# Miniprotein binders against o13629: the designs that were tried, part 48

Target 1, 363 residues: o13629
Amino acid sequence: MLEAVTNPKSSLATFSKQLNGLLQAKVVVCKSVNPYFNLALENYLYENSTAKHCLLLYTNSPSVIIGRNQNPWVEANVKLCRDNFVNIIRRKSGGGTVFHDFGNLNYSVLMNREEFSHTENASIMIQALRNLGVHARLNQRHDIVLAQSQRKISGSAYKISRNRCYHHGTMLLNSDLEGVREYLRSPSTGILSKGVSSTRSPVSNTKLLKAEFIKQVISCFLLHKSHSTTTKPLSKPRASSKRLYDIEPKSVITLEQNDLLGVPSILKAVNELQSWEWTFGQTPSFKQHLESTELSVSMDISVVHGRLEKVIFSTPNATLEHELSSIPWTGLCYESGFANTFLISGIHSKEAISILKWISDSI
Below, E stands for the ipSAE of ESMFold2; O stands for the ipSAE of OpenDDE; V2 stands for 0.75 times the mean of E and O plus 0.25 times the DockQ between their complexes.

## First folded at step 21 (miniprotein)

Design j04 (at its last look DockQ between E and O 0.48; V2 from the best seeds 0.00; counts 0 for: pae O 5.3 > 1.5)
Fold by OpenDDE base, look of step 21:
Structure j04 (fold): chain B 363 residues (1-363), chain A 119 residues (1-119)
Amino acid sequence: as target 1 above (363 residues)
Amino acid sequence: SYQETVRKLKEAIREAKESGDPEELARALLQLAFALQRMGDYKQAVRMLQDAIQTARDIGDKEMQAVALAALGLAYERLGDLQRAMDYLEQAIRVAEQTNDEQMIELIKYLLEWVKKYQ
């Protein structure tokens, strides 16, 4: 426990020592379920960790995590996520959209760029699974799948900089796989996005206890990273249960959210991850075509930075087309802009209101 | 640009305060709030809407008060405070009902249903 800094000078030295301990840690287990904090912590460790290898383990509350270059309105049901208090978060890594919940374990291996290996980090997870009786393998997409059913149990993404990288992934333990499908299914139609699209795969739970899996992951990670420094070929793992306890207690840190609230860079990263500009404003440009045969209207939307750039209406009623086209669409946020249009348009025609309602329901 | 619109509206708010025109002040505050919402700055929009609601109350402009309350509800929805969103939309309906503007009442009711659908 990083004691909350109640007294400023003695607490700063203790906090600094604890922070240095965190930055040197080989394993960090975060107990926070706040996804913004956990992703901020991952970025903080990525930027500041002095450990050759650092394993971060965490679980998020229900959250849709989109890749750096993805469109949230394509990758998720944004409405349904909001409805169910499911956070939508844009991560700083590439790759596809994933769902996190209490039944999921997140892992992140932070390392020097030169040590980056998809297969190495996956092998640690596969060994941990094997130790718990779960037979898994790495597939051609670098997903961890169940050996028998080929169902995906772990997705991964990575970020590589000049000097540092991380490889992170999910491990499905006891997640709500039906809810995952609903949250990850956009209802939006007619979207032409420049964003990276996710590849969907059949998923399964491992049905493992989180605490047991964490213990195995930590064990396998520490053993693997201790042997990679010794050129001796992996002789048969002698079942010497004793060496698991010789883990220097200083190498594994357990954190709570309150432990790092005093770190300005973490607070800044949390605020960035919570911002509309990061989440939605960083959306790659897209176009959307919508049509209502019932209302005899079509519209073409161009969206840049999550804001309307252009809206074009087509309707057989020239007066109505003029009314709809007179609305100051440009720069409205893609979702909230339509809702705000009811208050700002000054349009009072029943037909225009019906179309605005339709637009609001269609996006 | 939106930055230029925000600049102009901030200038209009200053001028309305200097001239002592509360109607123009309320209008400029509301327009600035909408511009801020359009920019995704809901926290700043909330502040402008609170000022707009107070100004609209002070001048007895129930229409502007209802619109500003509804916009405040929408701003809180975007901030993830659904309870405040509903509370302010319900207040907006109650104020709008005093205007006899059936269309405005219907629109704010629709916004409340829209927020409830996103609960």
Scores: ipSAE 0.022, ipTM 0.358, lowest interface PAE 5.3, mean pLDDT 83
Fold by ESMFold2, look of step 21:
Formats: structure tokens, sequence, C-alpha cells
Structure j04 (fold): chain B 363 residues (1-363), chain A 119 residues (1-119)
């Protein structure tokens, strides 16, 4: 017989109390760097939190986050990301592509729909920045920019439904702004996409310490709920150094991914966000035209739900055209190198092999 | 179309095991792995390729062994395991060099360089 050292009833009771506290929290600081978990948690709080306003703060490991209706093969170098452990994830909100890394802080304010405000979250962030000596303003696109340089330090997006909404964004603290361009530079050519295109602005880091910025954001958020006009910053007690969570434990919680392993809706959301079908399969349909003057061939591809629907070759060599068209393209996942298995599966003419290599080098 | 191909190949594998036909077993496993990989089922493709490699080794078919190793490398590249991808493609090259098929050697070397594109 198993030597059970745990009490199932006690474990369930503890889990239920933890979950109830989470749903009542005004501030959640999540220590996970897993973008799939963090976005799933955001959606969970969006659907289930009972607080009038809930602030979620988190950081992701290096990730390319594409908007709900974007094309990842237009917005990013998918193979480069995969080769360097940079996540590619489709979020549920609209808008353009952003890069997250350990040097930025993500914020999300979850609220009832009737309380939505386009500028309220930005005002909280700007006050937190001001308290730390960073002078910023909201521009006409609702980005937060440095007052002097006008470089963007925070962008945001919204998700609004019948009962709830969230306003979420990024704050650039010490992100690798130079490295991110490589991941967001798609090598693809000839794509005609129905997806939403990114509008990208010059960016800058604030150079703030993350712990200090988190403290100020929490303080400004909580004071905003109590004082509509006050700008006074919170001061640390001289006698002790305590986090705001330690002083108001039911209002502010710190969360780890393992705390929520048993929540079915979070597990379902994580699995969905991790799936190829979500990030790549939900891509709006698109077409691609590729042409090689050297090989005297063109290829027209239509892609639906991330899979090749139709492929048409044009070349003056009719025998070659027939050979290439005999390859079972339909149903193939659209991926960098999708022609690679055909190079080693069967006997092809030397001309067809050259074209298959060209396809692999072009996609 | 690929779903029906997978179904038929699974039946062929079952029949080849029952009849003790290792040449047909290796062929059907490899074809099934290609179909799975093209559909995006890389985890199941890896399992089929491991069986195909072992069956090809058992019957001494170096060309099939090299192709299955190369396909396994491509599957691991899609799974994001670049180190395993390169390792299996290098193994595939070494096995292919034991054959007279110069085109196979060239193609597997091309695939290794393609996998290493951003290294």
Amino acid sequence: as target 1 above (363 residues)
Amino acid sequence: SYQETVRKLKEAIREAKESGDPEELARALLQLAFALQRMGDYKQAVRMLQDAIQTARDIGDKEMQAVALAALGLAYERLGDLQRAMDYLEQAIRVAEQTNDEQMIELIKYLLEWVKKYQ
C-alpha cells in the first residue's frame, strides 16, 4: 500500500483558499517567466476576478508576441526564433507585434467593462515614472513616450467584451532593443497577407530598476483607487523594508506558476496558447508568390489555417511542371523548410531537386 | 488525404509485423513518418523514425537508414531541438557515405547546412 503523507482534503482546502484570495486580489505580481502561463493567467483573472480593478504584473522570457489577427511569417523570423529559444505566441488581444524579454515589465489592468478608460492606466504608469524621475507623456497613438526624446517606452492594447475588459502593455526598463530587430525581421518575400500589420516606433529603455518600478506602480495603482487627485508618493518605513504585499496581504499577492497547477481553465488556456493550431493555424489566409529567374520557375501558394491549400508552378518546361505538381503539397504545414522532406523521400529529376532546394531556401 | 494515407500505412505496418516482412515494415514506417511530419505531427513522426532506423539497421539497408536518420534530424529541428537535429543529420551523412549514392550524400549535407542556417 502507498504511504500517503498528504491529506487530499487538506490539499483541496488550501488550494481553494489560495484561489479565492487570488480572485479577490487588487494586485497580482506573477513571478513566472512563462509567457503561455502569464497570458493564460491574464485571461483567467479577466474572466473570474471579483475585484473592481485588478493589476497584474509579470515578465516573460524572450518572446515574440503577435496580435490576434497577425501573420507570424510576416512579423518575425520564425526559424531564427525557434533556433534561439525565442517563443512565438499569439495573444488574444488585437494590435501589432511586440518583443518581450527579462528587461521589460508587462502590466495588465483587468476591470468591469463599464469602468474602462483609455487613459487611466497610462496616467498610473506616467505617475510611477515621474516618481522615479522619468518624465514621460502619452502621445496621440496612446503610447507612453519620453518627454525629451519622444521615443516610445510603453505600448498597449485592449481586450473588451460584454462584461469585462483589460488594458495591457509593456514598460521598457532594460530590454535588448538592438537584438530584437533580428527576431522581428521576417526573411519572407512575396507574401500577400490579410493580417494586421505592425506600426513600429523608435523605442528606448527607461533604465529603471524593475523592483523599484514595480513598487511605484503598485503604490500609484492603489492610491488611484483611493485618491482621484493625489500625487504624493509612498515612502518606505525607515525601521523596516517590507513589500506592499507584506503590509496588505489580501490586497496584493505574489504568485508562482506552481500555485495554480490544478486550475482546469488555466491548464486548458496554456495548452491552447502553446498549440501550433493557435499561433500558426489561426493566421488569416494568405498567398505567396516566389520567382526564380535563374531556374525559370515561379510558384504561387495559397495558405489557409497555416496549411498549403493550393500550389501552382509555372515554368516553360512542361515535364518539370508536371513533376513538381505531382508532389502532394495540399495539407502540408506552412513552415520554414516545408519542402525538405521531399528532398529525401523519392527520386526526382536534377531539375526538380534544384527547385526543391530553392523553395527550402526561400521559405 | 494525409489522414487516409496515415490510416493505410498503419494497417500496412500491422500486416508487415504479422507476416514477418522487415523490408515492408521499414518502408511503411518511413512513409508513415514522412506523412506525419508533413502534417505537423513531429512527436509521432520521431517515434516512427526511431522504429524505422532500427528496422533498417536490422536488415542492413544503409540507404534507408541514412534517409530515416535525416528525417529524424528534420523532425527534431521542427521540435526546436537544434542539437539533436544536427547530431542525427551528421549520423545520416556518415551512414550515407557508406553507400554509392552520391546524390543522397549531397542532399543530406544540404539539409544539415539548412538546419544550421542561423548558427
Scores: ipSAE 0.818, ipTM 0.943, lowest interface PAE 0.7, mean pLDDT 86
ESMFold2 (binder alone), look of step 21: mean pLDDT 89; pTM 0.903

## First folded at step 22 (miniprotein)

Design k01 (at its last look DockQ between E and O 0.03; V2 from the best seeds 0.00; counts 0 for: pae O 10.7 > 1.5, off the site)
Fold by OpenDDE base, look of step 22:
Structure k01 (fold): chain B 363 residues (1-363), chain A 119 residues (1-119)
Amino acid sequence: as target 1 above (363 residues)
Amino acid sequence: SYEETVRKLEEAIREAKESGDPEELARALLYLAFALQRMGDFDEAVRMLQDAIQTARDIGDKQMQAVALAALGLAYERLGDLQRAMDYLEQAIRVAEQTNSEQLIELIKYLLEWVKKYQ
């Protein structure tokens, strides 16, 4: 029986206490599968967590997560993602594009900048894998790979600020690896992008149960971080075997989406992550050249902030070139299949309609 | 394959028409529309969804009607008619609100927000 605390001051005090508990937590397990919420929570903890080390664990619904300075049309099949209700989200960190689904566990270790290590957090994950019979190692790219096959099971990215950093990564448990291949393969040709390109690597699943892996990760994390604090030379060897059971229950928080609806900064971050302007409008400028030998047409596209800046046609038919060039291309969203907007108008020649269809199929 | 799924669903539609099972008919029409959408046949999907909506109305299945209306909205979004897409998603919400399915209402609201993102 949640007593309806009728006093608005007591509800605010309870919420403030819960929020302070979250900000001090050593481990946060988010149950939400909303990728916008989970990425907003990761950023919120990055900015506001007072813990020396905070481990965030979450899973997203099917989503393509692009790096801060990446081009979605280079890194993913945007159309296929849209057609399959796969979210495309631009994260605030650098690094490559990843696919998330229910078979992937995301981890983020939030820490002070001085505690940053490319290897330490990976060693915790490798130990958790080992405890479950999975032999993994860190490679030269700081990816976690299976020891035998060298296939990638965990990708990593990081953000380092003045005072804080986080190391986040994926762990492939039972992910749709075909979906990973399809959604992360752009069909787009002729793009000259200023964006950061991803390096693709062969991937594999660990085939571990999520709940068991989470338990091992939490255990290994808490054990590892407890030993790092005890390196003060206490003169007397008190063999305080702090058993795993002496972990204060307040150090691990399980969170649901509703628990943070009252936090304005999270809501703002969710809205930002959902916006077209953030997702596509933050795309680095690019050019695309397209050519159809069959239609005897070429086009040059300039895209700025995810919108058409300039479109230039070249065709042997001057009338057709004029018709295509008369279309008000400037300012149209590249993502929206800009050519389809004009197919619906019915105002164009058959030749122009054929070219507009070709454009729609080529972008 | 999707083609094999389409054939099986067309057979299920025929059998449901012959047996006079309107619930199975509405379901088969809806699943056929989803298969057709996945194949890129949005015009045929629109027809199947219209039939599914009508069948769901005739039997008083508001849940099926709301799902079929939402799917019709999505089919029009794929056809580039965002206005019709929103109109049908809004209709789907209004029908879903007449049900006790908060999850369905939330799902259709999410789809509407997702379509609105592309305006």
Scores: ipSAE 0.005, ipTM 0.286, lowest interface PAE 10.7, mean pLDDT 83
Fold by ESMFold2, look of step 22:
Structure k01 (fold): chain B 363 residues (1-363), chain A 119 residues (1-119)
Amino acid sequence: as target 1 above (363 residues)
Amino acid sequence: SYEETVRKLEEAIREAKESGDPEELARALLYLAFALQRMGDFDEAVRMLQDAIQTARDIGDKQMQAVALAALGLAYERLGDLQRAMDYLEQAIRVAEQTNSEQLIELIKYLLEWVKKYQ
């Protein structure tokens, strides 16, 4: 039950050594399936790794990952995700919405800005696939597709700053491709958004075993980056794959979430990524127009930082219009069912109650 | 603003506790919880609603008790605990049926069906 108590200096020295090893690693395989931790770790390595190139590999529990400038109410069914414990997370890179589950592998290559290439990491992934008998190519949109069917198995996005960049993407191994559709189908209508829209392509699984693909990706990555930094010739390729154990042991680290409990910047980033203010509050401002012919009413909503800024009703009944406009809409979180508390918190005409129900059924 | 509303209601709660005015206490707790829910502070709203329900029960106000129970159900829906949301809305209906307000009963039944719609 109770183990020996470690002294503070011994615990700090051990932690510092582990952290230093992490920041020097060329490959990090993270065993956590917590998407908030995994994205926080990516940013931490992006900012602090001392390796020339760092490859991060991870898998997330079921999650909808939206791009930095996307609107979650356009890209996903937010209530359905919440009701089924599917995370919705805004990432720090641009691009479109993707779904992650346990059958998906994510990769991220962190590097200096000068070394950024749209195609280099894709070629590494394609070689790893080829070594395992999957024939794939890069298409003109920079997706990785199966050579025969042309169905997408990998998409990617990147973040470029003045000094650093990362290129990250997905690899579909055995994901639930059919089950994801309803989470990504927004029930919302009438949204006029400045946010980036997703472009969707037909997808397929590679059917590869995750452990085998990870081994091959690591081998191809380390060999490729070795040739990028040296002029020494590559030895003749061996049978079907390169032996992973021929590579420096310190170059590859496996990591658990609890290994980094003592890193304040990671904990802070996890809290930020989990916050409503990040995922929903950072949504680009948008407008929504809703109308009901049956109730002879229209509603125009302006949303800023995920909160109602302005609500305008139009109806031929001036008394009803005034009644609806007197409701304190400004500052309300934009969410499914946001009108529900008004149904039980005040005295409203029958007509206003009908309109409040209509709003609750429409958003 | 909702922030001003919260500050005024927190003061009203403190004054009602000091003066021993349970009718004002129940009212202020309930309206504070509504303001918190509308701002997105669902965990704090749950705490206020638990107090509002007990205070409404203590003064025998069945209508306020039913409204507070329904609000608690809506707060749990937003927190993703649909089982508790439905349980509290069902309890709210049973209490509302002890009132003379058919409209309140109908509205809480609507909210229960709204919570169940995608299940």
Scores: ipSAE 0.726, ipTM 0.920, lowest interface PAE 0.9, mean pLDDT 86
ESMFold2 (binder alone), look of step 22: mean pLDDT 89; pTM 0.896

Design k02 (at its last look DockQ between E and O 0.02; V2 from the best seeds 0.00; counts 0 for: pae O 12.0 > 1.5, pTM O .766 < .8, other shape alone 6.609 > 2.5, off the site)
Fold by ESMFold2, look of step 22:
Structure k02 (fold): chain B 363 residues (1-363), chain A 119 residues (1-119)
Amino acid sequence: as target 1 above (363 residues)
Amino acid sequence: SYEETVRKLEEAIREAKESGDPEELARALLYLAFALQRMGDFDEAVRMLQDAIQTARDIGDKMMQAVALAALGLAYERLGDLQRAMDYLEQAIRVAEQTNSEQLIELIKYLLEWVKKYQ
């Protein structure tokens, strides 16, 4: 304890030097598989990096990543994800839902607004693929597809503000393409949503080794950005010169999550991304209609900020309708199983119990 | 609103502790946990339910003990801890079988199967 107090500058100097290097880096390879940290890191670099272009590379543990304005109950099987430790995370960029696992590589290019070009970044990825024997092209939707099969191997999205932007995407290397489909198949019916819907395309893996692809992406990125930037010829020789495959060592760093535990804004962003209020509470308002012919009942639900605003039952049994309407639905979080606690609280008729079970089986 | 319900129940819990009324304490803890679960505060609900279960056990109220155990199982399901969810629902069934309430037993068995539906 006294030792830490008597030498505070050595810890601060190390942290400050690492942080300064991060903010100047042209390439950051993050070893964390924590999707909340990786998305928070992307936003941190987006806001604070001083490099003209910064490439961030990372992989996430199994996660469903929904776009900023999507409805997770339309895009995914939320209970199945929860039961299998698959995260559901709302990202800050728009677009559709994607699945991340250990078999894909995520890339993000952060830049000033005036330098945005998703076709330029796609060209970098295509060249890296070509160098490894995979022939790919950019299609009309700005997806990268295999040239022969036309199956998608990379999709992307972007976030643009007044001064900064990022263009980020996935590269399918060895992902579990068939297993992931069940997590993205919502069991919900009757939802009328104003949220953005995903457009799904047939996908394929490249079968490339991740380490080899990372090396090629970094090489192609650094070479491309040196050629793409305007440069003023020097009137005298520079102190050093680089060969085609040389890179400036301080321009590429490898990062661990624990290196940034002392950055309050990153911790705050991680906590926000982990919150129910962000992923589910930011869902655009929606309605749902459910009907059971067997039970002679229908249920109309309106949901605002992820919470039930109004619930209306319709049934020819007026006593039952009154009983169901007396349940305090308003303010309840919209989730699979939201009716379950009502089954064990209070006394209900057999008919009401049947309907509560039906709600739990339907949502 | 659920927020006002939580505030009132927190006051009721403080009063029950000061007066030494374990029946009211257990009841208020259980009601608070239901409100918290319905609002989505599952971590806090777990803490309240642990106290409710112990208080119900101390006063010999098997019905309340079974309901609180079942609620705890549901809270763990929402937290993504499926194994604890199933374990507590199974405990709830065993306690409910001591109550002679066939309806409660059947409801908790239904909840256990609901929790397991993708297994």
Scores: ipSAE 0.813, ipTM 0.941, lowest interface PAE 0.7, mean pLDDT 87
Fold by OpenDDE base, look of step 22:
Structure k02 (fold): chain B 363 residues (1-363), chain A 119 residues (1-119)
Amino acid sequence: as target 1 above (363 residues)
Amino acid sequence: SYEETVRKLEEAIREAKESGDPEELARALLYLAFALQRMGDFDEAVRMLQDAIQTARDIGDKMMQAVALAALGLAYERLGDLQRAMDYLEQAIRVAEQTNSEQLIELIKYLLEWVKKYQ
């Protein structure tokens, strides 16, 4: 409970102290389900955390999270996501596209670059799973899989900078695996993208309770990171068996969205993550070829910054080709179903209307 | 069917209450919203959600009322009535605030913010 201290000077000092506490925390549990806030918080901790190791834990509302250099129209069903209130968010890290929902736990270990390991943080998660009776292993792709079925239960993404890195991962607890398949299946055909493509793998749920798994992850993380600091040969065997209970309560912080609304850099990051320019405008350039044998039409689309750069039609009807080519395609957002705009506002031939409908259904 | 969707929502709400899991209640809201989108007949969905709201009022179930109000808001958003969508989501927040379910309140506030982006 952050008491709203009525005095503005005392509120700033209290807020500064709380923020410093956050930046020094070994574990941060975010209660917010807002995916824009959670990804903004992850970036904020990545940039500003002074902890040697910081574990962030959060859950998102239903969201498709695309990698920094991915094409949303290749990686997801953008229309289906929009129609079902599923956010599409471009993260600032590389890696593949993932679906998040309430049945998925997100974890991010933030650390110095020198502490980076593909296996260490996964071993903590595998130990937490083991403590709850789930047998998992790390595969060659650095995914956590169930030992028997080899089904993926945790994917990983990494960001490495000059001084800092993080290991982001998912843990499938009780996620909608059908929703995962639908939202992550693009209906779009004929796309030639410069973007990074995702490798899909068979997934499974662990069927663990979130609260229990969080407790185990925190415990395993704090234990593992406490042992890594003791490798200095302290000469005298002080048998300080620091029990799990001697973890300073200040090392684990629980946050709500309201706790950080006063941080301008978080607000800026939330706004950036929500923007069309970041989500779709940062899409690597692509081309798409579409063909309808029924309508005897083909089209070539060039898309730059998520907007149409060029559209070329080919049809045996020269009048129809001229009509379609006369439409001011350039600069239209690819996301908006650009053909629908002209279905409503234009006087078009029946043949042109049929083609515009086909385009709208094909993108 | 819409009836099956409402029934599944009522079941999920009941299960969420029995388990004391507000996250399961939030999931039920999202599954209802998702199902409404797939069904295409938003007018029928609106009618059924109105009945669900009335039923929830009659039994004094504030959680069910808040979820059904939020779902009705989402149905009106799909009908293109963004004003009614926001009004029902705001009503859903006010009812949810009476349930002490922070997660439900946060979810409905998130849905309201999501609808406001398309206004």
Scores: ipSAE 0.000, ipTM 0.239, lowest interface PAE 12.0, mean pLDDT 81
ESMFold2 (binder alone), look of step 22: mean pLDDT 89; pTM 0.891

Design k03 (at its last look DockQ between E and O 0.02; V2 from the best seeds 0.00; counts 0 for: pae O 4.0 > 1.5, off the site)
Fold by OpenDDE base, look of step 22:
Structure k03 (fold): chain B 363 residues (1-363), chain A 119 residues (1-119)
Amino acid sequence: as target 1 above (363 residues)
Amino acid sequence: SYQETVRKLKEAIREAKESGDPEELARALLQLAFALQRMGDYKQAVRMLQDAIQTARDIGDKMMQAVALAALGLAYERLGDLQRAMDYLEQAIRVAEQTNSEQLIELIKYLLEWVKKYQ
């Protein structure tokens, strides 16, 4: 493998051939657990895949994935996520907030817009579950639930463009369901958000082995999509039982993170997804009202692009109200615990310091 | 409980000091630092990590040194000192690059990117 380094033209041609193979793949299994890379890869395949149907499979490290138009401070405990190294990522699709970890499998089916179905891709997943002894069904919200308990095991979201769409979802295998509850519970009160709110549902694990479930999903996907192409009325019943083994091995690609580091559009997408401006700055404008009866203070905050636009205090003490209002709040990042920046200056009254601490604990 | 774990690790540190086992000392210091970080006691974690880094340096354990430096960077991030956090994570990368552990290098690079997101 070391000998291929000598001719730069041959390396580019090999890379181009590998990339073309990826763009034509029916199944892509990503081994990376980097959530920025996996979401960048999903978007890259959405934009560039030439396959009629492409199944992407990946797992993320512990991450809160928010919808395109969601407020992270409403949908998650941002502070707790930060404190536990849980990534907060804004995806480019709509839908609700989900938690990903090593016990969750993510699937994305990329297809032409005309082939979009809420039920078809879910039926493939339900069949794969059935083959492993898990009885599941699609509910009215297009979630996959356990047939007996009605607990959600798979959430879904979609993006539809002019020519392409994808249907992506989660599959809870052995996820930390307590972590799901903690990270997805905002402590923030009094937020009036224009963002899309998530509907929470009782969840459960399937308790399946990831590797076995992946094999079943790939099998069911390839079988299902092979039958949909054969709806030409073949006059003679040739029992072409194309065995699973007759699937061209080139149709399933396994990727590592390093395989795509040479793709500028993926790198750009990773950088975008990592940015504060995308994660928090794309937050829909919101207002927050906070009140402390103990401190006899109320506060009204407006937040635009994840930054403070206006802060209004109301207190019985006019001197204290003036002191708090004199603080340069405008432009501070809401995420950074903005009140803590002023606690360090030592310039404030004891009463103002108490209020700044209360603000820091309330947001 | 975390308190019981901290107690046991403090005892293990005492025993490792008394026995003159620097490898066990470095390990126990690092484990204590992680337990303290989970409890939110980042100031004590910093002290334990500094001792772990020194012990790991003295025995020539570059892997332990890199992990302890990375953990020290993270402790400073929690203390709000992002500059020190980045500096120690960058030091951790440089030490990890002297090891054959690609996984460790990638992990520390990932942690550095995490800190940079909040800069």
Scores: ipSAE 0.026, ipTM 0.440, lowest interface PAE 4.0, mean pLDDT 85
Fold by ESMFold2, look of step 22:
Structure k03 (fold): chain B 363 residues (1-363), chain A 119 residues (1-119)
Amino acid sequence: as target 1 above (363 residues)
Amino acid sequence: SYQETVRKLKEAIREAKESGDPEELARALLQLAFALQRMGDYKQAVRMLQDAIQTARDIGDKMMQAVALAALGLAYERLGDLQRAMDYLEQAIRVAEQTNSEQLIELIKYLLEWVKKYQ
């Protein structure tokens, strides 16, 4: 796979064989740290893998990953993330917001719908941890916590369709737990959201070496799945019985992003995940109430698909109220600083300018 | 709607080019860029603003130059290019200082500090 992109004699037939091997793999270790690629790869395997069970392992560069039905302006400081090149990405699975960095490992187990279990993959992770001297357990929220401190080291989420599903999660190895708090601290107030909110828990690192943890997870995963494929009769074993590894081709693939840059469905998924319309436009409808005692004004905003639907101002000054309501708010993208262009367009009273600045400082 | 505004402004740009009216062309380009930014189409807004800035320079309209430069800075902030955002806002301030509008200077300085909020 290292030579697939740069080899001048590579052909479509060779590329197709490499893709077929990927789709049959039991374990994929992806070396890319691009979160858009890694989530697109997960979806690609979810839709196309022919393996009964597939384990995907990857790490992302610093990213805030929000759940499918969450509100990013409730869960994160969007401008701070953008200014510091921390991605904000809506994933396709439900659940709460997590932070990824180079110090955590992500796992995803892809399987048939009927095999889904909230606890089975956690038990595999817990066994891998135990083998490396880390004592952990599953709590009532299906988080993995350290047995002694009860601090969270792993959270998970899932996506279930009629035929296939995946169960994916984080494992905190050596993450920057102190740095993440500012990215996840929204400056917004007054948001009334129907979206799913995160349940935040105290976290800890396992301090394990990533390479050793990956090795143990792969071993535990493959051993666990071999038990489900072996049936031993009450009679003597058949002479033709073979050990699992004797009958499997290479089941573990290491993958780099350049190996798949030419796959159209992955490119399409990457583009969708990168779009404003996906991350912000798919936010459940919400309302926001803002109030300034100093300026004697309140503002009520309704937001649909990430765009202002309705804006109502309340102030004792009826002339000012009319002036503010004449601004074309409907259809405007909801975003930090969305009032900024109005400050430099048109003619506004001193009072309206003060309120526009207040809006820009508040959202 | 903003979509209707964009269609009307594109027609106004065509008419201004046909009539050879650079003042109307610069105005229409700037208004189109504002509409595109407010809809979230920042890449198209950047292209319109580059044309608006050049047209405003050609006709010597320092107020419009400063406003278009500031809008360009705001568009780059939304595209995640903070360095370009700050550079264009600083240019906008320098051009605004060549006008008699202390209010415009103060507003662009406010926008620069807003863009730099987490620096």
Scores: ipSAE 0.828, ipTM 0.947, lowest interface PAE 0.6, mean pLDDT 87
ESMFold2 (binder alone), look of step 22: mean pLDDT 90; pTM 0.906

